# VH-VL binders against Glutathione S-transferase TCHQD (TCHQD), part 10

Target 1, 266 residues: Glutathione S-transferase TCHQD (TCHQD), of Arabidopsis thaliana (Mouse-ear cress) (o80662)
Amino acid sequence: MQLYHHPYSIDSQRVRLALEEKGIDYTSYHVNPITGKHMDPSFFRMNPNAKLPVFRNGSHIILDTIEIIEYLERIAEVSSGIEDATFNREVVEWMRKIREWESKLFTLAHIPDNRRLYVSKFLRMVVIARMAESPDLASAYHRKLREAYDTEDKLKDPGALRRSKDHLLRLLDEVETKLEGTTYLAGNEFSMADVMLIPVLARLSLLDLEEEYISSRKNLAEYWALVRRRPSYKKVIGRYFNGWRKYATLVKTWMFVRVRSLLRKY

## First folded at step 20 (VH-VL)

Design j5 (from o2 with heavy chain I109V)
Fold by ESMFold2, look of step 20:
Structure j5 (fold): chain C 266 residues (1-266), chain A 120 residues (1-120), chain B 107 residues (1-107)
Amino acid sequence: as target 1 above (266 residues)
Amino acid sequence: EVQLVESGGGVVQPGRSLRLSCSASGFTFSSYWMNWVRQAPGKGLEWVAYISSSGTYTYYADSVKGRFTISRDNSKNTLFLQMDSLRPEDTGVYFCAREENSYYDAFDVWGQGTPVTVSS
Amino acid sequence: DIQMTQSPSSLSASVGDRVTITCRASQDIDNYLNWYQQTPGKAPKLLIYDASYLQSGVPSRFSGSGSGTDYTFTISSLQPEDIATYYCQQYYDYPLTFGQGTKLQIT
């Protein structure tokens, strides 16, 4: 099994958490979207939407996060011969509910404009260079360029951000209530519902929003502390973002993009 | 002054029980995860158990599971360790320890410890 | 369980010496490691967290470094008050485990 991913991607984190929690060995291929490597012609031919993660097991290529997790559940069931209670109706309902929250616009709206614009300009220039290098893919690259401009237009819509924030608040309030009665989100056993939620909390921590969204909720705050004790969290997320590590990671990433932009390396 | 003070240690026969207490002062006790750590005579440190800030989450070392119970009373700023079915290998000094925060699982405040001796 | 092995188990040094203690984990612990000092008859004291960050109020002569399985604790210029047993502690996975300790003595 092969996973094309990047540690900063919420959906990549979800799939990696699932793999680690299930003890499934896989070959890791980092594809850095900040440097535009997810749009290199060879990767783009395999994945024209340039989305991460990409999961491969032999001839099985799966792009959707929940489909990947469902596939991993089936592999675990066959290996154990036991239906896993952690993947039941309540787990599936939580997974879909958590996925419905729009994270991309929310994330981008909390990045300082100057940094976001630097990365956006860099990536647009990468797309233009790739179109020139691979004329047979030009239409697909042009579509990606238009998508980038459409996203910038949505960032100007204060209603879209407000709706995303209100959705998140309602989701976290529901989680807070659920955790009054259970150790984990879908019961007293860790499940794929928790796997879907943890990267959301980690993103809030990365954006310095813990106080507003997590610490204000007593049960959620303790849950967040509890799940960070798991080796899966430490390997997948904590390696880059635990505590003070997140600031070193952010500084390194921004300096890298700034230097490449100044050198116009594409 | 942030302080932790243990009490309740003593000499007991194997199979008997002891209840250790840890009184906290100088900080908001209910905001911190708490731990017990023990040290056998002339030996190193061994982690025993933790309890979350509200008391909801607990976890134990395998050597004490089913025999020891960690608990807390946030209204009295007190951490407890109920030790049942004591064995000679439980002999040592028992420290209560405060986690600074849950990012580093590091113990920034310790009590001075209370000795427990289990012998016939 | 993750085993932590310290080296040396004891050492003697003179005031002013540079002292180095190592800690090896049985698996990669990715800098999830803390260092403690325990003076005779006292409780442990946190010195360093996350492998290399100095705890507030700890003198700058103490430092930590390392990665993967191998970690190093250094006292740049030994002082008389530094005579103690030093412990590393991993927090990659529960149960939390400590090294067996390194007793530091004066000549």
Scores: ipSAE 0.835, ipTM 0.933, lowest interface PAE 0.7, mean pLDDT 88
Fold by ESMFold2, fold request of step 21:
Structure j5 (fold): chain C 266 residues (1-266), chain A 120 residues (1-120), chain B 107 residues (1-107)
Amino acid sequence: as target 1 above (266 residues)
Amino acid sequence: EVQLVESGGGVVQPGRSLRLSCSASGFTFSSYWMNWVRQAPGKGLEWVAYISSSGTYTYYADSVKGRFTISRDNSKNTLFLQMDSLRPEDTGVYFCAREENSYYDAFDVWGQGTPVTVSS
Amino acid sequence: DIQMTQSPSSLSASVGDRVTITCRASQDIDNYLNWYQQTPGKAPKLLIYDASYLQSGVPSRFSGSGSGTDYTFTISSLQPEDIATYYCQQYYDYPLTFGQGTKLQIT
């Protein structure tokens, strides 16, 4: 099994957490979206939305995070002959509810404009270059370029940003209430519902928003501390972002972006 | 100013029980995860258990699981370790320890320890 | 459980010497490691966290480094007050485990 991902992607983190928690061996291929390699023609043909992660097992290519996790559940069941009772209707309902929150708009709204614009400009230039290189894919690349401009327009819309924030607040309030009665999100055992939520909390931590969104909620704050004790978190997320590590990672990332932008490597 | 003080250690026979207390002062006790760490005579440190800031989450080393119970009373700034079915290998000095924060699982404040001897 | 093995188990050095203690984990612990000093008859004291970060109030002669399974703790210029036993502690997975300790003596 092969996973095309980047360690900073929320959905990549979700799939990697699932793989680690289930003890499933996989080959990791890093595709750095800041370089635009997720839009190289060969990758784009396999993944026309240019989104990460991409999961592959033999001839099966799966792009949707929840579908990947459901596939992993089935693989684990076939291999062991044991149904995973922790993967039930409540878990799936939580997974869908957590996915519905628009994390991309929220994240971009909390990145300093100068850094975001550097990356945005670089990626638009990559798309334009790829359209010239692969005329047979030009319509699909044009769609990606339009999506980039649509995202920039949404960032200028105070109503869209407010709705994303309000959605997150409602989600976290619901999680706070649920955790009053259970150790983990969907019961007293760790499940794929937690796998979907942990990267959201990690993103809030990365953006220095823990105090506002996590620490203000007593049950969620303790839950966040609890789940960070797991080896899956340590390996998938903590390696790059635990504590002070996040600042070293952000410095390296910004230096990488600035160097590539100055050299115009697309 | 930040201080942890253990008490309740002593000499007990195998199979008996002992309750340790740890009094906290100089910091907001209810905001910190707390731990017990023990040290057998002439030996190294062994982690025993943790308890979350509210007391909701606990975890134990396999050697003590089912016999020891960690608890806390945040209104009295006190951490407890109830030790049942004590064995000679439980002999040692017991420290309470405060986690500095939830990111490093590092103990920045320790008590001076309370000795526990389990012998016939 | 992740086993932590320290080397050497004891050592003697003179004031002013550079002292190095190593800690090996039974698996990759990705810098999830802390170092403690325990002077005789006292509680341990945190010196280094996350493999290489110096705790506030700890003298700069103490340092830590390493990666993967192999970590080192260094005292750049040994002082008389550094007589103690030193422990590494991993926090990659529970139970938290300590090395067996390295007893440092002044010649």
Scores: ipSAE 0.838, ipTM 0.935, lowest interface PAE 0.7, mean pLDDT 89
Fold by ESMFold2, fold request of step 21:
Structure j5 (fold): chain C 266 residues (1-266), chain A 120 residues (1-120), chain B 107 residues (1-107)
Amino acid sequence: as target 1 above (266 residues)
Amino acid sequence: EVQLVESGGGVVQPGRSLRLSCSASGFTFSSYWMNWVRQAPGKGLEWVAYISSSGTYTYYADSVKGRFTISRDNSKNTLFLQMDSLRPEDTGVYFCAREENSYYDAFDVWGQGTPVTVSS
Amino acid sequence: DIQMTQSPSSLSASVGDRVTITCRASQDIDNYLNWYQQTPGKAPKLLIYDASYLQSGVPSRFSGSGSGTDYTFTISSLQPEDIATYYCQQYYDYPLTFGQGTKLQIT
């Protein structure tokens, strides 16, 4: 099994957490979306929407995060002959509810404009170069270019940003209430519902928003401390973002982008 | 003036019980996860258990699971360790320890320890 | 359980010497490691967290480094007050585990 991903992608983190919690061995391939590598022609042919992660098992390719997790549940059940009682209807309902929150707009709105626009311009130049190099994919690349401009327009809409924030607040309030009665999100056992939520909390921590969104909710704050004790978190997320590590990672990432842009490596 | 003070240690026979207390001062006790760590005579350190800031979450080393119970009373700034069915291998100095924060599972404040001897 | 093995078990050095203690984990712990100093008859004191970050109030002569399974603690210029036993502690997985200790004496 093969996973094409980037460690900083929320959905990549979700799939990797699932793999680690189930003890499933896989081959990891990094595809950096900030440099536009997810739009290289070879990857784009496999995945025309240029979305991460991409899961492959032989000729079987799965792109949807929840579908990947459901597939992993089936593989684990068949291999062991034991059905995981923690993967049930409530878990699936939580997974879908958590996925509905649009993290991209929220994340981009909390990145300083100069850095965001710098990367955005770089990525548009990459798309233009790829269209020149691979004319057979030109319509797909043109769609991605339009998508980039549409995203910039949404970032200028205060109503869209407010709705994303309000959605997150309602989701976290619902989580806070649920955690009053249970150790984990969907019960007293760790489940795929937690796997879906943990990267959301990690993103808030990455953006220095813990105080506003996590620490203000006592049950959620303790839950966040609890789940960070798991080896899956430490390997998938904590390696790059735990505590002070996040600042070193952000500095390194920004320096990498600046050097490539300065050298005009498209 | 951040301080942790253990009490309740002593000499007991195997199979008996002891209750350790740890009194906290100089910080907001209810905001910190707390731990017990023990040290057998002439030996290294062994982690025993943790308890979350509210007391909701607890976890134990396998060597003490089912016999020891960690608890806290945040209104009295006190951490407890109830030790039942004591064995000679439980002999040692017991420290209470504060986690500085939830990111490093590192103990920035320790008590001076209370000795526990289990022998017939 | 993750086993932590320190080397050497004991060590003698002179004031001003560079002292190095190593800690090996039974598996990759990805820098999830802390270092403590314990003066005889006293409680441990946190020196270094997350493999390489110096705790507030700890002298700059102390440092840590490493990756994977192999970690190093260094005192750049040994002082008389550094007589102690030193412990590494992993926090990759529970139970938390400590190395067996390295006793440092001054010649």
Scores: ipSAE 0.840, ipTM 0.933, lowest interface PAE 0.7, mean pLDDT 89

Design j5 (from o2 with heavy chain I109V)
Fold by OpenDDE, last read:
Structure j5 (fold): chain C 266 residues (1-266), chain A 120 residues (1-120), chain B 107 residues (1-107)
Amino acid sequence: as target 1 above (266 residues)
Amino acid sequence: EVQLVESGGGVVQPGRSLRLSCSASGFTFSSYWMNWVRQAPGKGLEWVAYISSSGTYTYYADSVKGRFTISRDNSKNTLFLQMDSLRPEDTGVYFCAREENSYYDAFDVWGQGTPVTVSS
Amino acid sequence: DIQMTQSPSSLSASVGDRVTITCRASQDIDNYLNWYQQTPGKAPKLLIYDASYLQSGVPSRFSGSGSGTDYTFTISSLQPEDIATYYCQQYYDYPLTFGQGTKLQIT
């Protein structure tokens, strides 16, 4: 089993958390979306949408995060001999609910404009370079360019930004309410619903929005503190973004992009 | 001044119970996860249990699981450790410790400790 | 459980000496490690968190380094007030575990 992923990808974090929680071994491939590695032809051919993660088991490729997690659950079930390891309805509902919030626009909106625009331009240049190198993929790369411009347009749309924020707020409020009655999101046991939520909270923390979005909610704040104690979190997310670590990670990435841009090594 | 003060220690026979208290002052007690750490005479430190800010989440070392109960009263800025079915190996100084923040399980504030002796 | 093996168990050094204590974890703990100082009859004091970050108010002569399973605590210039037992503590997984301690004395 192979996983193409990166710590900057929320969905990658989800899948990795699931893998770690289930104790499933896999081959890890880092594909940094900020540095444009997801636009490499080899990866792009696997997933023309250039989205992370990509899960591969032999000839079987799964691109959808929830489907990957469900697949992993089945693997774990077979390995453990436990037949009742299927997701209950509530877990699935939460997983889907959480997935409905798209983090991209929200994330980009909270990145300083100078950095955001710089990376955006860099990534467009990468796509153009890849297009030139692989004409057979030109149409798909053009689509990615269009998407990039569309994203920029959305970022200029206060309504779109507000909708994204409001969606997140509603989600977190619902989570807060749920956590009043249960230890974890889908009950008193840790589940894949939590695996879906944790990266969202981590993203908020990464964006220095923890006080505003998490700490302001009593149950969620405590829940967040709890789940960060798990080895899976520490391994998958904490390693890169926990406390002061996030600065080192971000600076490193930024410098890498800057250097490549300056050298026109796209 | 940020301070933790343990109390309730003493000498008890095996099988008996003891309740320790830790009084917090100088900080917002209800915002912090709290822990008990103990130290047997002449030995190292052993983590015992943690409790979340509101008391919703608790976790115990295997050595005390089922016998000890960590709790807190935020209105009184007090942390508790109910110790039941005490054993000689539970003998030691018990410290309450505050976790610095939610990112590190580092204990930045400690009490002076309260001695517990379990002997026949 | 993650076992923390601290070395040496005891150490004597002179004022001004460089002192090094090592801690080895039974598995990779990815810098989730703290260092404490405990003077006789007192509670432990946090010196280093996250393997290498100096706690506020702690003298700069104290430092931590390492990665994976191997970590090092260093006093660059030993002072008389540094007489204490030092402990490493991992928080990668629960239960939290401490090293057995290093008793530091001044010759």
Scores: ipSAE 0.928, ipTM 0.962, lowest interface PAE 0.5, mean pLDDT 95
Fold by OpenDDE, fold request of step 21:
Structure j5 (fold): chain C 266 residues (1-266), chain A 120 residues (1-120), chain B 107 residues (1-107)
Amino acid sequence: as target 1 above (266 residues)
Amino acid sequence: EVQLVESGGGVVQPGRSLRLSCSASGFTFSSYWMNWVRQAPGKGLEWVAYISSSGTYTYYADSVKGRFTISRDNSKNTLFLQMDSLRPEDTGVYFCAREENSYYDAFDVWGQGTPVTVSS
Amino acid sequence: DIQMTQSPSSLSASVGDRVTITCRASQDIDNYLNWYQQTPGKAPKLLIYDASYLQSGVPSRFSGSGSGTDYTFTISSLQPEDIATYYCQQYYDYPLTFGQGTKLQIT
């Protein structure tokens, strides 16, 4: 089993958390979306939408995060002979609910403009370079360029930004309410619902929004502290983004993009 | 001044119970995760249990699971360790320790400890 | 459980000496490691967190380094007040586990 992923991808974090929680071995391939690696022709041919993660088991490729997690559940069940009791209707409902919030616009809106625009420009240049190198994929790359411009337009739409924020707030409020009655999101046991939520919280932390969105909610704050104690979190997210680590990670990525841009190595 | 003070230690026979207390002062007790750590005579440190800020979440070392109960009263700034079915191997100094934050699981504040002796 | 093995178990050095203590984990703990100092009859004191960060108020002569399974605690210039037992502690996984300790004495 192979996973194409990156720590900057929320959905990648979800899938990796699931893999770690289930103790499933896999081959890891880092595809950094900030540096444009997801636009490489080899990867792009496999996944023209250029979204992470990509899960591969032999000839079977799954692109949808929830489908991947469901597939992993089946693998775990077959291997252990034991059905995971936490994967019930409520778990699925929460997974879907959490997935409904799209983090991209929100994330970009909370990145300083100078950095956001720089990376955006860099990525467009990467796409243009790839188009030139792979004419057979030109149409698909052009679609990605259009999407990039559309994203920029959305970022200029205060209504869109407000809707995204409001959606997140509602989600977190629902989570807060749920956690009043249960120790975890979908019950008293850790489940894939938590796997879906944890990367959202991690993203908020990464964006220095923990105080505003997490700490302001008593149950959620305590829950967040709890789930960060798990080895899966420490391995998948914590190693990159906990405390001072996030700065090192971000600086490294930024420097890489800057250097490539300066050298016009797209 | 930030301070933790343990109490309740003593000498007991195997199978008996003790209840340890840890009084916190100088900080917002209810905002911190708390732990118990023990040290057998002449030995190293052994983590025993943690409790979340509100008391919602607890976790125990296998050596004490089912016998010890960690709890807290935030209104009284007090941490507790109910020790039941005590064994000779439970003998040692028991420390309460504050977690600095949830990122590092580091104990930045300790009490002076309270001694517990389990002997027939 | 993750096992933490310290080396050496005991050490004698002179004032002003550089002292090094090592801690090895039974598995990769990705810098989720703390160092404590315990003087006789006292509670442990946090010195280093997250493998290499100095706790506030701790003298700069103390430092930590390492990665993966191998970590090092260093006193650049040993002082008389540094007589103590030192412990590493992993927090990668529960239960939290400590090294067996290194007893440091001054010759």
Scores: ipSAE 0.925, ipTM 0.961, lowest interface PAE 0.5, mean pLDDT 95
Fold by OpenDDE, fold request of step 21:
Structure j5 (fold): chain C 266 residues (1-266), chain A 120 residues (1-120), chain B 107 residues (1-107)
Amino acid sequence: as target 1 above (266 residues)
Amino acid sequence: EVQLVESGGGVVQPGRSLRLSCSASGFTFSSYWMNWVRQAPGKGLEWVAYISSSGTYTYYADSVKGRFTISRDNSKNTLFLQMDSLRPEDTGVYFCAREENSYYDAFDVWGQGTPVTVSS
Amino acid sequence: DIQMTQSPSSLSASVGDRVTITCRASQDIDNYLNWYQQTPGKAPKLLIYDASYLQSGVPSRFSGSGSGTDYTFTISSLQPEDIATYYCQQYYDYPLTFGQGTKLQIT
């Protein structure tokens, strides 16, 4: 089993958390979307939507995060001999609910404009370069370019930004309410619902929004502290983004992008 | 000054119970995760249990699971350890310890400890 | 459980000496490690957190390093007040576990 992922990708974090929690071994491949590696022709042919993660088991490729997690659940079931391959209804409902919030716009809106625009421009240049190198993929690359411009337009739309924020607030409020009655999101046991939520909280922390969005909610704050104690979190997210680590990781990536841009090596 | 003060230790026979208390002062007690750590005579440190800020989450070492109960009263700035079915191997100094923050399970504040002796 | 093995169990050094204590984890703990000092009859004191960060108020002669399974605690210049037992503690996984301790004496 192979996983193409990146630590910055929320969906990658979800899948990796699931893998770690289930104790499933996999081969890890880093594909940095910030540096444009996901636009490489070989990878792009396999994954034209250029979204992470990509899960591969032999000839079977899964691109959807929830589908990947469901697949992993089945693998774990077979391995354990337990004939219960189905998530309970509540877990599935939470997974879908959490998935409904798209983090991209929100994240980008909280990145300094100078850096955001720089990376955006860089990635567009990468796509253009790839189009020239692989004419057979030109149409698909062009679609990605359009998406990039659409994203920029949305970032200039206060209404769109507000809607994203409001959606997050509603989600977190629902979580807060739920945690009043249960230890974890979908009950008293850790589940894949938690796996879906944890990367969202981690993103908020990464963006220095923990005080505003997490600490302001009593149950959620305590929950967040709890889940960060798990080895899966530490391995998948903590090692990259806890405390000072986030700066090191981000600076490294930023420098890489700048150097490539300066050298016009797209 | 930030301070933790343990109490409730003593000498008991095997099978008996003790309740330890830890009084916190000088900080917002309800904002911190708290732990019990014990030290057998002449031995090293052994983590016993933690409790979350509100008391919602607890976790125990296997050596005490089912016998010990960690709890807290935030209104009184007090941490508790109910110790039931005590065994000779439970003998030692019991420390309450504060976690510095939620990112590091580092204990930055300790009490002076309260001695517990389980002996026939 | 993650086992923490310290070495040496005891050591004696002279004032001004460089002292090194090692801690090995039974698995990769990814720098989730703290170091404590305990003077006889007293509570432990946090010296180093996250493997290499000096706790506030702790003298700069103390330091920590390492990665993976192997970590090192160092006193650059031993002082008389440093007589104590030192413990490493992992917080990668629960239960939290300590090393067996290193008793440091001055010759």
Scores: ipSAE 0.914, ipTM 0.959, lowest interface PAE 0.5, mean pLDDT 94

